# VH-VL binders against q0aze0: the designs that were tried, part 22

Target 1, 268 residues: q0aze0
Amino acid sequence: MKIILVNNRFKENTEKKAQEIAGQLSALNVEVIIDNGLDEPYAGTVDFIMVLGGDGTMLRAARRYGQRAIPVLGVNMGTVGFLSNIEINELAEYLPLILREEYSLEARMMLEVAVFQQQSLLTRVFCLNELLLRSNSPRMLSFALEISGQKLEPYRGDGLIVSTTTGSTAYSLSAGGPIADPQLDAFIVTPVASHIINKRPLVVSPEREISLHLLEEREAIIGIDGQIKMDFGAENRVLIKRAPHPLLMVNLKAKPFFTSIDRSLQRQ

## First folded at step 13 (VH-VL)

Design W14
Fold by ESMFold2, last read:
Structure W14 (fold): chain C 268 residues (1-268), chain A 121 residues (1-121), chain B 112 residues (1-112)
Amino acid sequence: as target 1 above (268 residues)
Amino acid sequence: EVQLVQSGAEVKKPGASVKVSCKASGYTFTNYYIHWVRQAPGQGLEWIGGINPSGGYTTYRRKFQGRVTMTADTSTSTVYMELSSLRSEDTAVYYCTRDYEGTYLFSPDYWGQGTLVTVSS
Amino acid sequence: DVQVTQSPSSLSASVGDRVTITCRSSQSLADDYGDTFLSWYLHKPGKAPQLLIYGISNRFSGVPDRFSGSGSGTDFTLTISSLQPEDFATYYCLQGTDQPYTFGQGTKVEIK
């Protein structure tokens, strides 16, 4: 069996911990590829991905590997979140099930985000939580939202969030969006500090295509999963679709979403 | 082995432009951003901006916007940085460096050898 | 802009000495997920900068274990446990949290 061990390079002493776990797996004849996130994703065939960290590490792993249809297990290293399944101190207990491939999978919708300048594609990113369009100055944005070619009345405000249901508990929630069951597929479109009174959050079919562009020259930022940031201006356009593949999350231990909401939100 | 090889030293007059090249090898050129960092004499390191070679997305430090242009030639695996309206304070060693994510968690790993640009009348 | 300040600006030490360099940021370098975007670089005259430490304390490939990093929030430290002759260089911290990315002003380490 060959696995990718996704390590969080941005926390103290994580390389040593990853090497210790890799050693334990190698002693069980598991071939381990450690991915510290410093280099491009491993391109070879693997059976399983183990993510050592919290929600931030899972978001990075989803961007790197989520379109490859490989089982992904979140292993919490101390901070409770929404995307881990087991704790690090439970890994030895569950390792036999992992090795025998005795686990179930939960599919989580991802976004495909394409950013253009004129007609040229500048970048395409797959993400698990959300795209944020926001002002990069004290001045409000004026921008257009289209949903499958249907042009909504212009927006004015600080920005807009387009999230998955998984992302409903992230920035979308802080901006007034609903908490959504992550087993549903949907876009949640949440205005940020809108000055247009009729701009309520929208829940949109995952089959729709969402387009955003500015109506006035302003400095703006596209944020992706609260991590990637890109300059965005009047010559840019972003298109958002459901990604071709969901993230396949491994389920070994029951983690009831609804009974854990308050505890998990303390960590966001 | 990853290598970034830069063009040779340049001497320019104030008001001119300079174009420095950075040729990449030993990795998939379009998968990594190339950033530029400079060091003026007696000064520390200063980030200038970066380019994603796959689509040409660029981001520049605000003080250089309007004076700097970065381009990529994927057929030669080469990035160019052009700095215009040169001033004597632009005298520096200019480095290219690579970073996988480019606009998130900036921690470049491999650097070019540097190109001295001297601006004097 | 996020400013990072190193101290000392220079120091002299003997081979075998323990050396400590501090980097202080004008704001926390941790993001909402607790990830911290601090790196350390070594720079010798006439050479390219070299990555030593990323993510506070993770050594880059080939970096000797006498180099270590630590810290959190706004305060970070690079330690060389037993200074070697090849460690004569200027050391820089880099915050990679938000653009513009900024380096410390540098710490020149001279072997006396």
Scores: ipSAE 0.695, ipTM 0.869, lowest interface PAE 1.7, mean pLDDT 89
Fold by ESMFold2, last read:
Parts: C-alpha cells; structure tokens; sequence
Structure W14 (fold): chain C 268 residues (1-268), chain A 121 residues (1-121), chain B 112 residues (1-112)
C-alpha cells in the first residue's frame, strides 16, 4: 500500500510528528510519500492520502490531489475545524480500519476555476471552499455576473464570493451567506458589501457555469480558498464550474455536522 | 538536479532596457513560478515579481509596475525579465528563483547564479 | 506593505560560537489557518542565495542541523549552534505571506 502524508511544514514543530507517523506506517510495510508543500504534488498512483493538520492543510491537499479520486483522511493535530475526521491521538485506533479499507467516503463538490486574459487561459485551479473576487483598493468594483449565459444586473460593491456548500461556513458565511449542508451540491453566490440593495445571496445549480468580469478598470484580486491570491483587472475574466471530481473524504468517525456547527465555528 | 542558469552581465545607459534570461532544467518547468529578486550594491534583497510559465500570469511589485515585463518560453524552458527606462538605481544583481505555487506559500527554494546589470552614463 | 526587520545588522563571531539572529515583522505572518511563511536565507558574495529554513523551523534539504529556526506571530529567530567557517555570510529572513514579499535588511556574520 502506498500513501501520501500531507504535512503542514508552515507551522513550527510539525516535522518530528510527521516522521514518527511515517515510521509507524513504514513498519507496517506501507510505502509513504511525505508531501511538505514545497514541491509539486507526487505524480504516481497512491491508494490513500492522510492530511496532518487542520482545515488549511486540507484545503491545500484538496487543491493538490482532489481531482485524483483518492480517499483523503483529515487528521486533526489540535485545531478544531470542519474538514478533519479523527484526532491524531486516535490514529492508532483507526489504523487497522484504514489498512483494511473499512471506511466510508463522503463526496464534497469542488470548484473548477479558469482565469483568462481576453481569450487566453492564464491558469486553471481547483478549490474546495470558494473563489473570492474583491477590490484591491479603497474603490468599489463594478462587475458583471453571468450564470449559464444569463447576464444579471451589474454588481457594485467590494466583491463577490462563489462558494461550494463545503465553503458555506468559510468566508461566504462572514459575508452573509447561508450555512449549507455539505452533502448538497450547489454554488452559493454571496455579494461582499454590495452597494446594490437587492443583491442577495443566490443558491445555484451545480450544473451552471458562472462567469465574472470587471465593468471598469479597477485593481482587484481573485482569492482561492483564502490561500491563493491573484491580481485581476479589466482585461481578465473568470469562469467557474463544478470540478470533474469531488474530494473523496474518508469517514471513520461520525462527525455530526449540525450539532457541531457552533463549536467548530467558535474555534476556527 | 534543479538548475536555473541566467544570462551574462549587462552594461546599459540610463533610459535603455535590459532583458535577462533564466533557463530552467531538472524539473517540470510549467509547474513552478519563476520570481525575480534583485540586490543593489550595499543593499538587501528586493522582490520584483513573478510569472507562472503555465499560461503566463504575472504579478509585479508596485514600484516596478509599468517598467517590468516577464515572459516565458515553454519550448526552451526560459523566463525573461525586461526592465525598461533604466536609471542608475537599477544597478543590481538580478536573481531568478522558483516557487511551486508562487502566490501562496512563497518560499523560493532554488536560485539562479545572478546577472549583474550596470546602469551608467 | 509588511516590513520585516532583522537584528543585529552585523555581528562578529568566532568559529564555535552560538549565533542568534532576530527577525520581527510589522504584523503577524500567520494566515487565517495559522500557517506562517517565514524563511531564512544564507547569502555569500558572488553566490546565489540559499534556502536554509522555511515555515519558521523546517530545515531545507541538505542544511546542517546546527541551523534552527523558531518563533511565532511577529517574532522569529535563526540560531546557529556552533559556527563553522562556511557560515560566515549574510543572512536574510523573508516573509512570504503577503505581496509584496519582503526580505529583512540582512545580518552580516563576520569572522572576529
């Protein structure tokens, strides 16, 4: 069996624990690839991905590996969040089930984000939570939103969030969007500080295509999962659709979403 | 072995342009950003900007916006940085360096040998 | 812009000495998830800069274990536990959290 350990080497003192876990797995004849986040993703086939960290580490793992249809387990290293399933001190207890593949999978919709300059594709990225379009200056943005070719009335404000249901508890929530059941597939479109009174959040079919572009020259930023940031200007547009593959999250321990919402949000 | 090899030293007059190349080898060129960092004599290191060779996305430090252009040629695995309207303060050693995601987790790992650009009347 | 300031600007030391260099940022370098993009570089005249430490405390491949990093929030430290002849160089910290990415002004470590 071959697994990837996604380690968060951007927090102090994580190397020793990751090496300890890799040693435990190697002692069970599991081939371990450690992904420290500096190098490109491992390109070979693997059976399983173990993410050592909180929601931020899982978002990075989803971006790197989410389109490979490989089971991904979130192992919480101390920070309560929405995307880990077991705690690190429980790993030994669940390891036999992992090795026997005795777990269920929960599919989580991802976004496919394509950024263009005029007709030229600049980049394509997949994300688990959201795309943010936001002003990068004190001035408001004026921008166009199209949904499957249907042009909405122009937006004016600080920006817009296009979120998955998984992302509904992230930035979208802070901007006034609803909490959504992560088992649903949908886009949640949430305005950020809209100057236009009737621009309410929209819940949109995952079969739609969403397009954004600026209507006047302004400095803006595209943010992806609160991690990647890219300059965005009047010459750019972004196209958002459902990614070809969902993230396949391993479920070893029941984690009741609705009864844990307040606890998880308080501790993020 | 990851390697970034830069073009040789340049001497330019004020108002001219310079174009420095950075040829990459030992890794998948389009999977990594190339960033440029300079060091003027007696000064520290200063980030200029970066380019994603896959698709050509660029980001520049504001003070260089309008004077710097970065391009990539995937057929030769080479990035170019062009700085126009040169002034004497642009005299520096210019380094290319690589970073996987480029706009998140910026911690460049491998660097070119540097290219001295001298701007003098 | 996020500013990072190193202390000291220079120091003199002997082989075998323990050296500590401090980097302080004008704001927290932790993102919303607690990830911190503070790195340390070694730079010798006429050579390319070399990555020593990334993510506060993680040694890059091939970096000797006498180099260590620590810190959190706005205050970070590079420690060289026992200076070797090859360690006389200028050291830079880099914040890679927010553009523009910024280096400290450098700390020159010279032979006493």
Amino acid sequence: as target 1 above (268 residues)
Amino acid sequence: EVQLVQSGAEVKKPGASVKVSCKASGYTFTNYYIHWVRQAPGQGLEWIGGINPSGGYTTYRRKFQGRVTMTADTSTSTVYMELSSLRSEDTAVYYCTRDYEGTYLFSPDYWGQGTLVTVSS
Amino acid sequence: DVQVTQSPSSLSASVGDRVTITCRSSQSLADDYGDTFLSWYLHKPGKAPQLLIYGISNRFSGVPDRFSGSGSGTDFTLTISSLQPEDFATYYCLQGTDQPYTFGQGTKVEIK
Scores: ipSAE 0.689, ipTM 0.872, lowest interface PAE 1.8, mean pLDDT 90
Fold by OpenDDE, fold request of step 14:
Structure W14 (fold): chain C 268 residues (1-268), chain A 121 residues (1-121), chain B 112 residues (1-112)
Amino acid sequence: as target 1 above (268 residues)
Amino acid sequence: EVQLVQSGAEVKKPGASVKVSCKASGYTFTNYYIHWVRQAPGQGLEWIGGINPSGGYTTYRRKFQGRVTMTADTSTSTVYMELSSLRSEDTAVYYCTRDYEGTYLFSPDYWGQGTLVTVSS
Amino acid sequence: DVQVTQSPSSLSASVGDRVTITCRSSQSLADDYGDTFLSWYLHKPGKAPQLLIYGISNRFSGVPDRFSGSGSGTDFTLTISSLQPEDFATYYCLQGTDQPYTFGQGTKVEIK
């Protein structure tokens, strides 16, 4: 068995724990690769990915490994979030199940985000939570939203969020989006507006495509999972699709999402 | 083990173009962005732009857009930066650098030795 | 653009001295999860810049432990606990969070 341990290079405790776990796994004749994001991603075949940290670490891991169809386990290390399945102090208990591959998988839809300048592709990014389009100034944006060729009325506001159902409890929630069952595949389109409160979030089929572009010469920003930013202008267009592969999240411990959602959200 | 080796010094006239090369070794060339940073005499460091050798996608600082072109040759593990319509203000040492963060984040870890580009009449 | 201001612009010190360089950004460099892309570099004339610290406080491979970084949000500090002869150089902070990426104006550490 070969396992990648993903830690957070910004949190030293996660690196230390990764080294400790690597030693334990090696003693069990498991091949371990530690990835803190500084080195090249391992290109070979692996059986399991263990993410040590919080939601931010999981989001990076998802972007880095999510398209390789590898089981990914979130191991929380004292943070508040929605993307970890077990706590670090529970790892010893569940390690035998991991090694025997006795766990279930939850396929979580990811976004494929393509940013264009005219007809030229600038970048393509996969992400687990959301894409954010927002103004780079105190002034509101005017932008066009198109869903599978259907042009909606122009949006005017601070911005727009296109999230997965997994991302429904992230920034989309703060913007007034609905809480979605993470087992459901769908786009959630949540307006970000300071003055216009009559716009309702949209729940969109994962089979559709979403396109955004500005209607005026303004400066905006594209945000990915709250971690990546890029400039976005009038000459740019963003196309959002369902990623070709979901993130395969390991489910070792039952988590009552709906019965605990209020408590979890109150901690944030 | 990681090395970035740049081409030699250049002397150009105003209005001309310069193309500086950066040969990478010691790692998988297509796994990391290469960025360019320059330092004019007596000035600080200034980010110019970057290229993803995988796909050739580029990002440029706005002030250089239209004048700078970055390209990558995967067969030789070499990145090129071409700056056109040269001005005296473009006189600087140009550095290539590897970015370990990737898409739209910038954390350079290894740098080339620098290439002096002098623009004078 | 994010402005990055270093202080001081220059300083004179002796071997063995404790040296502190500060860097202030015009806005927070942290992402939504607290990760901050603030780096420190050492640069000598005619040589390639060298990475010292990444992510505020992480020493790059091979960097002596006399170098340390600290800070959060908009205020950051590079500390050399005991200056060595090879440490006389110009130091730069870099924000890699927002484009365009910007450097501090530099701090030249000279021999007293």
Scores: ipSAE 0.607, ipTM 0.856, lowest interface PAE 1.0, mean pLDDT 93

Design W3
Fold by OpenDDE, fold request of step 14:
Structure W3 (fold): chain C 268 residues (1-268), chain A 121 residues (1-121), chain B 112 residues (1-112)
Amino acid sequence: as target 1 above (268 residues)
Amino acid sequence: EVQLVQSGAEVKKPGASVKVSCKASGYTFTNYWIHWVRQAPGQGLEWIGGINPSGGWTTYRRKFQGRVTMTADTSTSTVYMELSSLRSEDTAVYYCTRDYEGTYLFSPDYWGQGTLVTVSS
Amino acid sequence: DVQVTQSPSSLSASVGDRVTITCRSSQSLADDYGDTFLSWYLHKPGKAPQLLIYGISNRFSGVPDRFSGSGSGTDFTLTISSLQPEDFATYYCLQGTDQPYTFGQGTKVEIK
């Protein structure tokens, strides 16, 4: 068995823990690769990915490895989030199950985000939560939204979020988007401060494609999972599709999503 | 071993353009952004912009927009920074530096040796 | 733009001394997930800058353990526990959380 341990390079505790776990796994004749995100991702075949940290670490890991159809386990290390399955202090308990591959998998849809400059592809990214288009100035954006060839009326506002159902509890939630069952595959299109009061979010089939581009020369920003931020202008366009492969999240411990989210919202 | 090797010193007149190269080795060229940072005499470090060699996506500091152009040649693993309409205040040592692709979290880990660009009449 | 103020601008020290350099940002450098991208660099004239610390407190590969970083939010510190001859240089902090990325003004560590 070969396992990648992903830790948060910004937190010393996760690095130390990764080393400890690596030692334990090595003692059990498991091949371990530690990935703190600074080096190139391991290109070889692996059987399991263990993410040590919070949602941010999971999102990075998902972008880094999610397209490879490898089971990914989130191990929370004292943070509040929705993407971890077990706590770090539970790892010892569940380690035998991991090694015996006695766990279930939840397929979580990811986005395929392609950014173009005219006809040239600038970048293609797979992400777990959302794509954000927002203004980089106090002025509203004017942009075109197209869904599977259907051109909607020009949109005016601060921005737009295209989220997975997994991402529905992330920035989309803060922008007034619906809470979606992570077991459902769908796009959530949530307006950010639209000029139309109470403009409703859209729930879009994962079979459709979403296209965005600016209608005027203004400074904008593309954001991905709140961790990637790039300049976006009138010469650029975004194409969003369902990623060809979902993130395979390991489910070792049952988590009541709707009860958890309800409690979380009441605490905020 | 990761290495960034830059082209030699340049002397230019005001209004001219300069193009500095940065050859990368020791890693997969298209997996990392390359950024440029300069240091004027007696001044600190100033970020100029960056390029993703994969696809050629660029990001520039606003003050340089319209005057700086970054390009990448994947066949030679080389990134170029061209600065036009040179001014005396552009006199500086220019550094290329590597960062992880895609993220807005900028933490350069490896740097070139620097290229002195002198702008004088 | 995020302003980063580094202090002091210069200091004189002897081999074996404890050296502390501070950086303060105009706003929190933590992102939405609590990750802070504050780095420290060593720079000698005519040489390439060298990464010392990333993510506030992580030593880069090959960096001696006499270098350490700490801080949170807007206040950050680089500490050299026992200054060595090769440590006389200019040090810079860098915020890499928000564009445009900005450096501190630098701290020149000179021989007393």
Scores: ipSAE 0.644, ipTM 0.871, lowest interface PAE 0.8, mean pLDDT 93
Fold by OpenDDE, fold request of step 14:
Structure W3 (fold): chain C 268 residues (1-268), chain A 121 residues (1-121), chain B 112 residues (1-112)
Amino acid sequence: as target 1 above (268 residues)
Amino acid sequence: EVQLVQSGAEVKKPGASVKVSCKASGYTFTNYWIHWVRQAPGQGLEWIGGINPSGGWTTYRRKFQGRVTMTADTSTSTVYMELSSLRSEDTAVYYCTRDYEGTYLFSPDYWGQGTLVTVSS
Amino acid sequence: DVQVTQSPSSLSASVGDRVTITCRSSQSLADDYGDTFLSWYLHKPGKAPQLLIYGISNRFSGVPDRFSGSGSGTDFTLTISSLQPEDFATYYCLQGTDQPYTFGQGTKVEIK
C-alpha cells in the first residue's frame, strides 16, 4: 500500500504529525509520501490520501489530487469544519480498517471552472466548494447569468456564488444559501447582496452548465474555494460544469450531518 | 533544480519601454505563477504583478496598471515583463520569482538573479 | 494596503550571535481558513533573494536549522540562533495574504 499524507504547510503541528504518522505507517510496511504542497504533486500511483488538517487543507488536496480517483480521508486536527471524517486522535483506531480497505466512499461532485478571455482559455480548475464572482469595489456588479443557454435577467449585486452541495456549508451558507445534503449532486447558485432584496438561491441540476460575464467595465474578482483569487473583468467569461470526476471521500465513521449541523453552525 | 534566469541589464531613456525576460527551468512551467518584484536603489522590495503561464492570466499592482504587461511563452518557458512610459523612478533591479500559491496568495520560493534597468536622460 | 514594518532596520552582530528580527503587519495576515502567508527572505547584493521561512515557521528546503520563524496574527519573528559568516545580508518579511503584496523595509545584518 502507498499513501500520500497531505498536511497544512502553514502549520508546524501538522508537519510534525505527518512525520509521526509516516513513521507509524512505514513500520507497517506502508509506503508513505508526505506532501506539504511546495513541490509538484506526486505523479506516481497511490492507493490512499490522508489529509491532515481542516477544511482549507482538504480543499487544497481536492484541487491537487481530486481527479486521480484516489480515496481521500479527511483527518481533522482540532479545527471546525465539514470536510473531515475522523479526528487525529481517532486515526489509530481506524488505521486497521484503512489498511484493509474496509471503508465506504462518498463521491462528492466537484466543479469544473473555466475562465476565458474572449475565446482564449485562461485557466481551468477543479474545486470542491464553490466559485465566487464578487465586486472588487463598494459598487455593485452587473453581470449576465446563463444556465444551459438560458439567459436570465441581468444580475445586480455584490456577487454570485456557484457552489456544490459540499460547498453549501461554506461561503454559500454565509450568503444565505440553503444547506444541502452532501450526498446530493447539484449546483447551488446563491446571490451575494442582490439589489433584489429577496433574490432566491437556485438549485440547479449537475447536468447543466453555468456561464457568467460582466455587463459593465468594473473590477471584479473570482474566488475558488476561498483560496484562489483572480482578477476578473469585462473581457472575461467563466463557465462552470460538473467536474468529470468526483472526489472520493473516505467514510470511516458515520457522521449525523443534519443532526449536528445546528451545533456546528452555532459555533460560528 | 529550479532556476530562473533573467535577461541582461538595460539602459533606457524616459518615455521608452523595457522588456525583461525570465526563463524558467527545472519544473513544470505552466504549474506555477511567475511574479515580478523590483528594488530601487536604496529602497526595499516592491511587488509589481504576476502571470499564470498557463493561459496568460495576469494581476498587476494598481500603480503599474496601464504601464506594465506580462506575457508568457510556454514553448520556451519564458515570462516577459514590459514596462512602458519609463520614468527615472523606474530605475531598479527587477526580479522574477516563482509562486507556489495562487495569484492572490503570494508565496515566492525561487527568484531570478535580477535585471538592472536604468532610466536616465 | 497592508503595512509591514520590520525591526530593526539594521543591526550589527558577530559570528555566533543570536539575532532576532521582528515583522509587524497593520492587520491580521490570516485568511478565512487561518492560513497565514508570511515569509522571510535573505538577500545579498547582486544575488537572487532566497526563501528562508514560509508559512510563519516552516524552513524552506536546504535552509539551516539555525533559522526559525514564529508568530501569529500581526506579529512575526525571524531568529538566527547562531549567526554564521554567510548570514550577513538583508532580510525581508513578506505578507502574501492581501494585495498588493508588501514587504517589510528590510533588516540589514552587518558585521560588528
Scores: ipSAE 0.674, ipTM 0.881, lowest interface PAE 0.8, mean pLDDT 93
Fold by ESMFold2, fold request of step 14:
Structure W3 (fold): chain C 268 residues (1-268), chain A 121 residues (1-121), chain B 112 residues (1-112)
Amino acid sequence: as target 1 above (268 residues)
Amino acid sequence: EVQLVQSGAEVKKPGASVKVSCKASGYTFTNYWIHWVRQAPGQGLEWIGGINPSGGWTTYRRKFQGRVTMTADTSTSTVYMELSSLRSEDTAVYYCTRDYEGTYLFSPDYWGQGTLVTVSS
Amino acid sequence: DVQVTQSPSSLSASVGDRVTITCRSSQSLADDYGDTFLSWYLHKPGKAPQLLIYGISNRFSGVPDRFSGSGSGTDFTLTISSLQPEDFATYYCLQGTDQPYTFGQGTKVEIK
């Protein structure tokens, strides 16, 4: 069996811990590839991905590996979040189940985000939580939203979030969007500080294609999962679709979403 | 094995433009951003901006916006930085450097040897 | 813009000495997920800068274990446990969290 360990090397002591876990796995004849996030993703065939860290590390892993239909297990290393399944001190208990493939998978919808300059594709990125369009100056934005060719009345405000249901508890929630069951496939479109009082959050079929562009020249930013950032101007547009593959999250330990919402949100 | 090799020193007059090249080898060119950092005489390091060679996606420090243009030639694995309307304070050593994420988690790992640009009048 | 200030601006030391350089940012360098993008570079005149430490405490490939980093929030430290002749250089911290990415003003480590 071949496993990728996705490590978060932007916090103290993570290298030593990842090496210790790799040693435990190697002692069980598991071939281990450590992905520290500084180099390109491993391109070879892999059976399982273990993410050592919190939600930020899982988001990076999803962008790097989420379209490869490989089981991904979140292992919490000390920060309570929404995307881990087991704690690091439980790994030894669950390792036999991992090796025997005795676990279930929960599919989580991802976004496919394509950003253009005029008609030229600048980048295509897959993300788990959301795309954020926001102002990069004190001035508000005026922008257009289209959903499957249907042009909505122009938006005015600080920006817009297009999230998955998994992302409903991230920036979308802070902007007034609903908490959504992560087992649903949907887009959640949440305005950020809208000056148009009738612009409410929208829940949109995952079969729709969403596009955004600015209606006047302003400095804006596209943010992806709160991590990737891209300057966005009047010459740009973005298209958002459901990604071809969901993230396949491993479920070893019951983690009831609805009864845990209040505890998970207390950290924010 | 990763190498970034820059073009040679340049001497320019105020108001001119300079175009510095950075040729990459030892890795997949389109998978990594190239950023530019300069050091003026007696000064520290100053980030200028970066380019994703895959689609030509750029980000520039605001003070250089409108004067800097970065381009990539994937057939030669080369990035170019062009700085226009040169001033004497643009005299510096210009470094290219590599970073995987580009606009997130900026920690460039490999650097070019530097290109001295002198603006004399 | 995030300001990053190093201390001291220069120091004199002998081979074998322990050296500590600090880097203080004007605001937290943690992102929304608690990840911190602080790195350290070594720079000698006429040479390319060299990455030493990234992610606060992770040594880059080929960097000797006499170099270590620590810190959190706004306060970070580079330590050289036993200076070697090749370590006399200027050291920079870099915040990579928010554009514009900014370097500290540098700390020159000189032979006493």
Scores: ipSAE 0.626, ipTM 0.834, lowest interface PAE 2.2, mean pLDDT 89

